# VHH binders against o26223, part 152

Target 1, 191 residues: o26223
Amino acid sequence: MKLLWTSQHIKVTVHIDGKVSKMDVLEAIKTRRSIRKYQDREVPEELIDKILDAAMCGPSAVDERPWHFIVVRNREMLEKIPEVHPYGAMVKDAPVAIIVCCDSSLEKIPGFWVQDCSIASQNILLAAHSLGLGAVWTGVYPLEDRVEGIRRLFSIPEHVIPFSVIPLGYPAENPGTRDLFDPDRIHLEKW
Below, E stands for the ipSAE of ESMFold2; O stands for the ipSAE of OpenDDE; V2 stands for 0.75 times the mean of E and O plus 0.25 times the DockQ between their complexes.

## First folded at step 9 (VHH)

Design x60 (framework vhh_lunsekimig_d3)
Fold by ESMFold2-Fast, scan of step 9:
Structure x60 (fold): chain B 191 residues (1-191), chain A 123 residues (1-123)
Amino acid sequence: as target 1 above (191 residues)
Amino acid sequence: EVQLVESGGGVVQPGGSLRLSCAASGFTFSSYELYWYRQAAGIERELIASITSGDSTWYVDSVKGRFTISRDNSENTMYLQMNSLRAEDTGLYYCAAEYSETFWGSEPLFDYWGQGTLVTVSS
């Protein structure tokens, strides 16, 4: 059966070690880890579509929503990313990567696109995790060599700024869950 | 200059114990999350244990209850106490330092990796 739209009302189900678990928002935030090792297994287009739908649902400054996304599945292109991104070596082993970009022509207030694209990047990581995938945000902006390298490699026009490269796939590692709550960073009523 | 230097590896029989050390210099040790990774022949490097700046610890299931990670910020040293060693624990053990969940890039998580120390569990 064809679906007219993606249901955002159903709880996302995660498959872990062949077992099904259900993840709420707090669980997703607390258990998400950066994943840099991937299974040799294709990620279905339907999951990428769900992830990008989630990415576009984030808040943005003055609702400018300046984000554009490049989906890279071509192995030859993935293998070239480490040439322009020193810490992008594991991208070549991923079945797919998403490049988060800002179209500066959509920007309504200068400079806030960095926050907008950060929100989109984090939503990609959370959505991937909730769907049983692993991902890692590899920073591009504001490092000029990485920005121009990615721009040249993917024929990105001058008015569009590559922000992050996010490889993703089925995880081949499990770094475990962190507990980072630090009450010394919480100030009541005043600093 | 940032350096991490592992020591304490060696050859040990099954059921034996080893204590690995990771000595750090050139950075504020107490601010970093610290990791032990293991690389076996023909297998990619895997994370086996971590310790946060707040002393919270994590272990991969295969070593839980047998290995203990600890840190001494006054000595700029992280330790891995390895008990009840098995043949499957054989490998190069690396220490690494990073801030939690860096979006700086992929592997290495930071440039702060040690040279590795070899642990061989055999009779």
Scores: ipSAE 0.303, ipTM 0.685, lowest interface PAE 1.4, mean pLDDT 83

Design x61 (framework vhh_lunsekimig_d3)
Fold by ESMFold2-Fast, scan of step 9:
Structure x61 (fold): chain B 191 residues (1-191), chain A 123 residues (1-123)
Amino acid sequence: as target 1 above (191 residues)
Amino acid sequence: EVQLVESGGGVVQPGGSLRLSCAASGFTFSSYELYWYRQAAGIERELIASITSGDSTWYVDSVKGRFTISRDNSENTMYLQMNSLRAEDTGLYYCAAEYSETFIGSEPLFDYWGQGTLVTVSS
C-alpha cells in the first residue's frame, strides 16, 4: 500500500537522521561490533536499501561488481538457516538477514570475487552500525556443505555462489568497544 | 599459553544442583563468545548454552529454565549453574571460546576448547 508505505518512510527517515548524524567514518569503523541478539522490532525497507546501496559502493576488481543480494524476512526461512549453517543459530531470531552472493557470470578476473564479496559484506556491517542497527557476518564460502545448504534452501542457481549470511536488526546487546592498535605491526620503509 | 579449564563436575542425585566453572587465561576474555557443550555416551557433542560478549544468553530447549550461564569478565571465568538435574544431563561438559569478531566460526572451528568436566546424575 503506497499511502501506508509513504507515511512509514517519512517517520523512519526523521528517526534515522536524528541517530546517524553524530557518527563519523572512523568512529563507525572503531565502534562496530558483531551483534548476535536483536530486538523484536522490524527493520524498515528504506534502511535495508541504504545498507545495500553502501554495499555496492565498495571497490571491485576490474569493476566486475559480481555481488547479488537476497533479503530474507520470512520467519520460516530464517528458522531453517541453522539447519544448513550451524554458526548461524542467531539468524532465526533476527528480523532480517542478507545473503551476499557472487554471480560467477560477472567475473572478469579469476578469484577476486572473494575480495569483492568481502568488501560488500564489511560495508553491510558498517552501514548497519551507522544506522543504529547491529549485524554479524556468518561465513558460508569456502565451506562446501554450507555453500550447498544455503544454495538449496534459497533456490540459488549453479553459477551463483552464496558467500556470507548477515543477520541484522536493532541490537539487544552492547559488547562495548576495543583498543586493537598494535604499532609492532607497522614497518617503516622495510620489514 | 591459552587455556580453558573446567571444574565443578561430580556425582549428584536426580533433582540436585551443580555449578560448573570455566577459567580462562592467555586471551582477552571480554572479547570472546563463550559456550558450554555436552557429550553424552554414544551421542555427538551438542551445544547446551552460550553467552555473548554482550551478555546475551541462549539455551537448548532441554535445559531451558533449569540451567543458567553467566560470565565474570573481571575474573576471566564463565559459569553454568545446573538445577533440577536429570539422568539425561549426565555427560562430559566442555567449555569453548570464539573471538566475537570472527566471521567463520562453528564447532569444531572454535578458537579454544577445554578438556571437559564429568557430570554424573545417578541414584
Scores: ipSAE 0.524, ipTM 0.735, lowest interface PAE 1.5, mean pLDDT 86

Design x62 (framework vhh_lunsekimig_d3)
Fold by ESMFold2-Fast, scan of step 9:
Structure x62 (fold): chain B 191 residues (1-191), chain A 123 residues (1-123)
Amino acid sequence: as target 1 above (191 residues)
Amino acid sequence: EVQLVESGGGVVQPGGSLRLSCAASGFTFSSYELYWYRQAAGIERELIASITSGDSTWYVDSVKGRFTISRDNSENTMYLQMNSLRAEDTGLYYCAAEYSETFYNSEPLFDYWGQGTLVTVSS
């Protein structure tokens, strides 16, 4: 922004690199791919905030919205994740990871927190893609050893369940798009 | 059924070269992350090289600069070009595949691998 122009009623946020994608929703859904190789480049806090805002906008069973998020930027902590989650070097190389958690004390209807946290995880992937970032969903729940490992590593309380770990960054790979439409899986009027 | 078939192993002198192949069937090859693992006598299997569906590669330090992993999606085949071979490279070489859009994720959950292909580096 120009220094000679100010508006008291306007809040303006400037991205560090200014690079954002302009995709429609269908394009974003169809072209999103899991990204496991990242540039050695920081992700601005503003982009993480936009991603988490999008994550919280999903539908939720009886509006319980049980999701909590841990944002991990500390290199030493990122390097310890492979000790408790078997996806190795890709997380160590990511500039940031988001851990999606369920606070079970917020659950209003038993079992639907899994769908709630799945929706939040997918929204993180789509929002990241729309902003020019790459990400991958690495599963934690329902694998008991991963759940307890992540819980211990990040001092997560017993009533909170780590659901997924999503490393993200500027992509250093470009997997192609896929044509996955299968009409044999569509039934008209009845099975 | 998913099948991965390794070939190209053999006996070679130190400093020599070999090219391993991994032929795949039963899955959409272009949507998979692909791996080469090595099992030396008395040592657990270790990941030595990988290639993503986006053609990004990784190598363990001991083979970096000497080995090159590649894939040909039109032929459903992954390769490992091994140059400047050393006695320490001796072992059984296994290929493995993991779906790129899985959220199960593990280092790597093999759908299938065969008996491997034996590489022996000797003088």
Scores: ipSAE 0.483, ipTM 0.712, lowest interface PAE 1.9, mean pLDDT 85

Design x63 (framework vhh_lunsekimig_d3)
Fold by ESMFold2-Fast, scan of step 9:
Structure x63 (fold): chain B 191 residues (1-191), chain A 123 residues (1-123)
Amino acid sequence: as target 1 above (191 residues)
Amino acid sequence: EVQLVESGGGVVQPGGSLRLSCAASGFTFSSYELYWYRQAAGIERELIASITSGDSTWYVDSVKGRFTISRDNSENTMYLQMNSLRAEDTGLYYCAAEYSETFYSSEPLFDYWGQGTLVTVSS
């Protein structure tokens, strides 16, 4: 009853001026892997706040910043995601998932919201990795059945487009790292 | 040439065991999520088991506890150990591979598919 009309915002932020991260940016980018298995261990709210802060720091077309995020911790809701997103069946045991959405009312130029939301999704993956968590980007847009399934499941308005579902947690697998550098894809001066 | 080649199928009695193999060539096997699909006569192809590049496994409920999926990255081969086989397990078994960093997962858009190996459970 009373809790339906009271909201708490607990935000723990610390200045990182002049600090050196344990994992530098290049290391984070090169060593991040999609993680689909998680420990039965809760992710603290402070870490989710840090991840979402990082997600919102990406570049955005004409600074439209159309992203909205739904944080899902409810076990019953997490278990329903595979019903509307078949790829999610193997990741239903995640302690938390973030749904990246586009609020189309914030769009300033047509179509660039996809890039904006892609940047936010990748920043979530990188921030999670830098904090010792694992995550995976499961695609929603542009698959119409997944878009509408997620919309209905989470009561998302018609002017908001669910873009990705990113389950995350402490990793229960270690796929290692990869070397993908291909100099044949680099052209100097001209094609 | 990129290939996935299934083997190990055959005729077995109910309660018996079979071990399927999926040998991969032409791509970086260790960077792929791997799947076993089953297609029975008149039934759409269904996902039976999967194994991630990090060795995490998933099974459809009907085979959980009876089937074991594994991978050997040094041999570029995935296996499905099938125990306590039932008549309902009869079908053509396909392996499939999908890049581990994909954010799109849906048949038929997996990166690679094998041609299948037939398993028949009958007396």
Scores: ipSAE 0.476, ipTM 0.710, lowest interface PAE 1.6, mean pLDDT 86

Design x64 (framework vhh_lunsekimig_d3; at its last look DockQ between E and O 0.89; V2 from the best seeds 0.00; counts 0 for: pae E 2.8 > 2, unsure alone 64.9 < 65, SAP .724 > .668)
Fold by ESMFold2, look of step 10:
Structure x64 (fold): chain B 191 residues (1-191), chain A 123 residues (1-123)
Amino acid sequence: as target 1 above (191 residues)
Amino acid sequence: EVQLVESGGGVVQPGGSLRLSCAASGFTFSSYELYWYRQAAGIERELIASITSGDSTWYVDSVKGRFTISRDNSENTMYLQMNSLRAEDTGLYYCAAEYSETFYGLEPLFDYWGQGTLVTVSS
């Protein structure tokens, strides 16, 4: 059965080649850019599942894995995020956003949750890019007004710390790639 | 030479309109988040409008519906159309730019600031 063929009387099913992209990991890292303009196109739940799976694959301090994720698709809620996060204006134009949080009750070593949630956030960006999506990391922690605003908006309990808001969607812009390698930042054996 | 230059300020009656411009030289706007700030006497500068590199806009409540921010990347220029001006809109208006591959947007850490253009709303 050919799933790529169209028919007047058969449901057309196409493989989502973006989900099985053969993008080299070094290429993904070098070509990922912050994307703030999105097509008017829904992001399938299965892509969000793959992105969150990737987010949870990161290492964490003493394997504490303190992260939780809030997936936001509700239009009214997405439109409210900029009210408490003024630098997140593009969130209202995204089909979906992921809020990366730390559950402090899972913390095993104080303060390393910031590294843990940073790793999860970067994995979200790379996984989204590898699937043909664009995303941007908008900072919440450690800015107290943003932390409190997001916590209030999403009824996040006091022991859970919102870390970042990551809007994503199919990109409607292409900022190009950058060549940022700087050999002066490399020190052999000592400073 | 790298700079941001505001223009278009002046004296206007309440209810009037002004259009501010912010022109960049020495760098290109296309990869930058752009901002307008306002500073009244004795008050810290406040963010009043922003426009992302993807053209998403944000406005503080006090100007919402009256002010419109826009950008023209081909001319390296940002604009603030100010309608229905009020006495409390009097102040120095600054533009600022922040590189898009950043994720915090802290005011003191912006890459570039203009010198300001004065808007005076008086009867």
Scores: ipSAE 0.452, ipTM 0.776, lowest interface PAE 2.8, mean pLDDT 87
Fold by ESMFold2-Fast, scan of step 9:
Parts: sequence; C-alpha cells; structure tokens
Structure x64 (fold): chain B 191 residues (1-191), chain A 123 residues (1-123)
Amino acid sequence: as target 1 above (191 residues)
Amino acid sequence: EVQLVESGGGVVQPGGSLRLSCAASGFTFSSYELYWYRQAAGIERELIASITSGDSTWYVDSVKGRFTISRDNSENTMYLQMNSLRAEDTGLYYCAAEYSETFYGLEPLFDYWGQGTLVTVSS
C-alpha cells in the first residue's frame, strides 16, 4: 500500500506502485531478541552503514556524542574475542561484530558516556532487527579485564574505552515473544 | 519451582574420565546460556566451560582439548565430558544458567545455580 504520510517513529517508503513499509518502532522494540546463532551468510556493508547511522542518532549528554565504532569482519580477529571475553563465545561464529567505544577526549561532562554508549548499543540492536538481522550485546565496560583485553586485541588507544561488542548476522534461531509488562512497577503521582 | 541438579561426580585416578550431567527443570532451558564452574580448595571459583543458546562453546585454557561441553535441549540437560583428568581438576563442579537476554555474563548475577558435584582425582 501507498502511504503519503509518516509518523515520527514509523518509516514508510513510497514509489509509483507502492513499496516498503518498515517494521514500526514499537514492533521492533517488542519483538527484538538477543540472537547468538547466525547463518553462514555475509552482511552487506550498506546494512552496516545504515545500522551505524542509526547508532549515531541517539541522544547523548550535552550532545557530546563520544562514540566511535570498530567494524570487525576478519575471521581471525573474531575468533580471538572469546579469549578476552569468556561470555562472548558466539562472536567467533558471527560474520561481523561492531565494537562500541567511547573517545574520552570528546566528553563534555564526566561519567555520562556510559549512558551515551548504552543508547548507541541499543540503537544498533534495534536497527539490526528492523533490517532482518539478529544481534546481541556482549558487555565489556565496566569489567576491567574485558576492557583491557579488547583494547589490546584491537590496538585501541588509552583515551578510548571499549564499551560493548555486538556480533550480528542473519538469524539462524527464532526465539519466542515475551510479555514483560508489569503494572506493579508503575506508580501514579508518587511512590 | 526452578532447579539445576548435577550428577556424575566421583573418585577417579589421574588420566581417567568422568561425564558430568546438569539436569534442569522449571524454566525454558533452550533460552539460557549455560556454564560449568569449578571450586577447588584454596582457589576462587573458576569458569571452566560454557555453551550458548546458539551452541557456541568456550573453555578455560587449562581444560581445552580435555573437556567437552554439550547441551540437549530436548532432555533439558547439559553435559561436561572430562578426559585425561589431573589432580588439579579436583573440586566441586557447579552448573549455572543465565537467561539469554543478558548483556554481561556476570557470575554473581546468574539466574540459577546447582548444588555442585564433587570430583576427586587421586591415586
């Protein structure tokens, strides 16, 4: 169907004969699952570019946008990640991983870069899901052994902090849907 | 109610083999990351092996090539095949499970732990 209108959180592309509704944002949020099993299939660079564009569109503290990204496709390097991140075993089986980093020289206020990089990481997961890919966030910061292991492995400068490693690919698993709404966590007017 | 129950521990001579099992109930087993930990006398509890919900495996260097982790989602059971056992492999072996919507894999925050099964490697 042809749509001449779009809401703030829904993307629809229109051609002469009508083409492409994207997954709406609420559906993407509610149906995204952590994916750790990937098809043996390359992820096109254009999709990685779209994901990274989305990652950089998140809010950041005083608009400092301290994030940098390393895109890892080299099989040898992907296979070395579990040596410094014991809970990242699936990374060696992924076609690509994105390492989210904070460049501390870009901080305008101390400490909020963690929220900034969390927002970028979540945007990567949502954008990947909306494009038909699966991904999982494997945590690096604030675990110092993982931070230093990833830093050494990818020659990351001392003023840059690796925050997360996100393997992604075309999913080879389909986890079920979760119902997580809990009204007991909602307080009206006061605690 | 949720439980993890380890079995298969025992006394074995150096160079011998044991197979540990971890049977799970009360949760959707296929949606969990699974771990074997070892607690040896005088040593902090150590991650020995793991298997993801996607079947990717990890091993600590000291057991790599000697131990094999596997999972059977149809039987709700995880296994650890231990070959070429050494005296230093003696300890309590714990299974642990962490829900797959985790991003850290932090041992103190795992959802479920077993009671442990004792492995003694001695002459």
Scores: ipSAE 0.567, ipTM 0.809, lowest interface PAE 2.0, mean pLDDT 87
Fold by OpenDDE, look of step 10:
Structure x64 (fold): chain B 191 residues (1-191), chain A 123 residues (1-123)
Amino acid sequence: as target 1 above (191 residues)
Amino acid sequence: EVQLVESGGGVVQPGGSLRLSCAASGFTFSSYELYWYRQAAGIERELIASITSGDSTWYVDSVKGRFTISRDNSENTMYLQMNSLRAEDTGLYYCAAEYSETFYGLEPLFDYWGQGTLVTVSS
């Protein structure tokens, strides 16, 4: 029995056998939304592993792969994150969060780690969505107060830079879809 | 036209209560993160409360247990119930809105601001 959650815009087919049907890449990109409301339901470790695998599959400058990931499930720690990240209120209500970090000792070309960690963060969002989860990117870097707050809270060494906090869980909201295509942003051959 | 309009400010004695409202128009209210700020005379503006599009709330320590933020998406209105008011709560109160797909969370980058409503707590 396929529980078809027919929201008007996103058909998530949840198979009774626990297999989540994967959506295609373009669908994932186009239908992904920031989710800030979560069900009172744990996220299986297997899904987190898949998400982290996806996070590590993105390109990086000269293949430097500077990213590290902190997986946070501890309720007390999740509740403390908003104390150092006021714009991350939803983290306290999520069953799990992933903190994306850069190990500066792995950086080969200065400054490209921001692109690398951004790619990893976006892959987390897309993978989560494709697996039937909701997530949101909360910015940490380059805001010094947030960077230092997260660093202290999780005892992150000085050479490691927290970049983003991404709470995720089974979604309890549906923001709908949006169309962001703008032909005025496309230039042919020259500006 | 996009607009945020604060109301409900006034003069109240210490220990009193006020309820502020922020009425929004011209945008999809339910898709926005909402914030209350305040600015006292000679002091930098500070974030005091927030409510996400998913109804998660945040409070600065000085107002915890006294202030309650809420939103009514059907009315495009955000509220701030302020109880046990203190002299230090005196200031101009602003509401702000940030689109849900904006992830920076930077005050200068918020999409919309109100003009503010004055709260005076005085004996």
Scores: ipSAE 0.682, ipTM 0.862, lowest interface PAE 0.8, mean pLDDT 91
ESMFold2 (binder alone), look of step 10: mean pLDDT 77; pTM 0.760

Design x65 (framework vhh_lunsekimig_d3)
Fold by ESMFold2-Fast, scan of step 9:
Structure x65 (fold): chain B 191 residues (1-191), chain A 123 residues (1-123)
Amino acid sequence: as target 1 above (191 residues)
Amino acid sequence: EVQLVESGGGVVQPGGSLRLSCAASGFTFSSYELYWYRQAAGIERELIASITSGDSTWYVDSVKGRFTISRDNSENTMYLQMNSLRAEDTGLYYCAAEYSETFYGTEPLFDYWGQGTLVTVSS
């Protein structure tokens, strides 16, 4: 089945190494890729601030907004993440990582914090991409050993749950384009 | 339809070399993260090396500098070049594939695993 898309195109201005690029929101969503190889280059605090602002702008169940973020720039701490999260080995080379956490004391509806923190994580990935950075979501929750390992490593209180670790930096790889649209997964009116 | 087939295992003396291959079919190989896992007798299965869809590589510390992972997207094949082999490298070597846009952080929870190939380093 052929589908026609009618949408408002919003242009986002991105500053990359002193150059400006513009990206439509739909293009940002479609071209974002997980990036696991980074340049040895610092990410400015202004860009981290913009990413975290975007992370907090997602929808939230009953506006509970349970997310908290740990920004990790310390090289010794980044190098310890792979000890408790094997797939976080790429974090060793990332200049910065964001740990998305849930403060369970802010939860208003049981269980919906997972969706809230997922939305925040995806917004971090999209915002990073729009700003010319690369990032990857590495899962922590619901893997109990990873949750406790990250908690111990970053002195996270028992009422706070580490959800994801997102290393980010200027990309040093360029994964190929994907074509993922599958109309068979779209049902009109009923299953 | 979907399959991963390992080959290249065998018996080798300490200090020797082996090249493992993992041939894939039934999925878009270039869009997948690829992994080599090792299972030694009495030890849980561990991640030895990985290669991303963007060709970034990772190695567990015990094999770093001795093993090299690579991929050939035109041949749908992943390789593990194993040099300076030690008795501790003995085990079943499994390949695994996981979609590149996964956010799963440990052992993949899907059916794209190979059958394994046995590597024996014997003095």
Scores: ipSAE 0.375, ipTM 0.658, lowest interface PAE 1.9, mean pLDDT 85

Design x66 (framework vhh_lunsekimig_d3)
Fold by ESMFold2-Fast, scan of step 9:
Structure x66 (fold): chain B 191 residues (1-191), chain A 123 residues (1-123)
Amino acid sequence: as target 1 above (191 residues)
Amino acid sequence: EVQLVESGGGVVQPGGSLRLSCAASGFTFSSYELYWYRQAAGIERELIASITSGDSTWYVDSVKGRFTISRDNSENTMYLQMNSLRAEDTGLYYCAAEYSETFYGAEPLFDYWGQGTLVTVSS
């Protein structure tokens, strides 16, 4: 496959071997979209397990891996999330949501848990997409009202910080793909 | 700077129709989720309709079958076609936009200082 990138300054042509696994990863990254409309279908537990396995495979600062996950399928609990995190009615109807949390007792280096939990959140989105599901990252940290609301709603201990809420399901919309490459944001050798 | 300008409000009798427009500037319109909110006297602002970048629509139960939300990405404009209007539909109508790939996520962008467009349904 030949891929051509061009700007006023740079032209690059890349040949990609169809057997290389990175081609599948690039497709997943480039075609993933936030999905806020879901089919009225349950997501099998097996797929959630695969997504969470992928979430825990990201890089982690000093291998602290501070992430914990709450899987929410209870309809009454999902319907209460908008009271403390106003999603709008579009996302409350997801069949399942994953709450990404940081257990601060596992933190080895101050502050890097944010990057660790961001990596886990993005891996959830990519893994869901690769399995034919749609998902969206809704931010919790660092918005104090959302942090405390989610903590209260799900009985999360004081030393654990809810980071993101990710509803997911079989997609009921197809936004298509985007061309976001901007060569003006690339500097060669120096700023 | 991001700007959303509502228009099309007015006074109509019950059973009448109005079409609201929301003209957008300062962002890539096709990459945004779009919302209509309604603020009635004495009640909190509520979401009444939305349209995603993937063209999926949602409506609050009270307007289902009567209102139709649509978007024209070539004109950077969102519309709300309002049919079979009722006295309860009276209020200020605000448009809002939220980037489709935002993870901030829960609060759409909208200007609380904007006047919106006033819809009055009276006999």
Scores: ipSAE 0.453, ipTM 0.710, lowest interface PAE 1.6, mean pLDDT 83

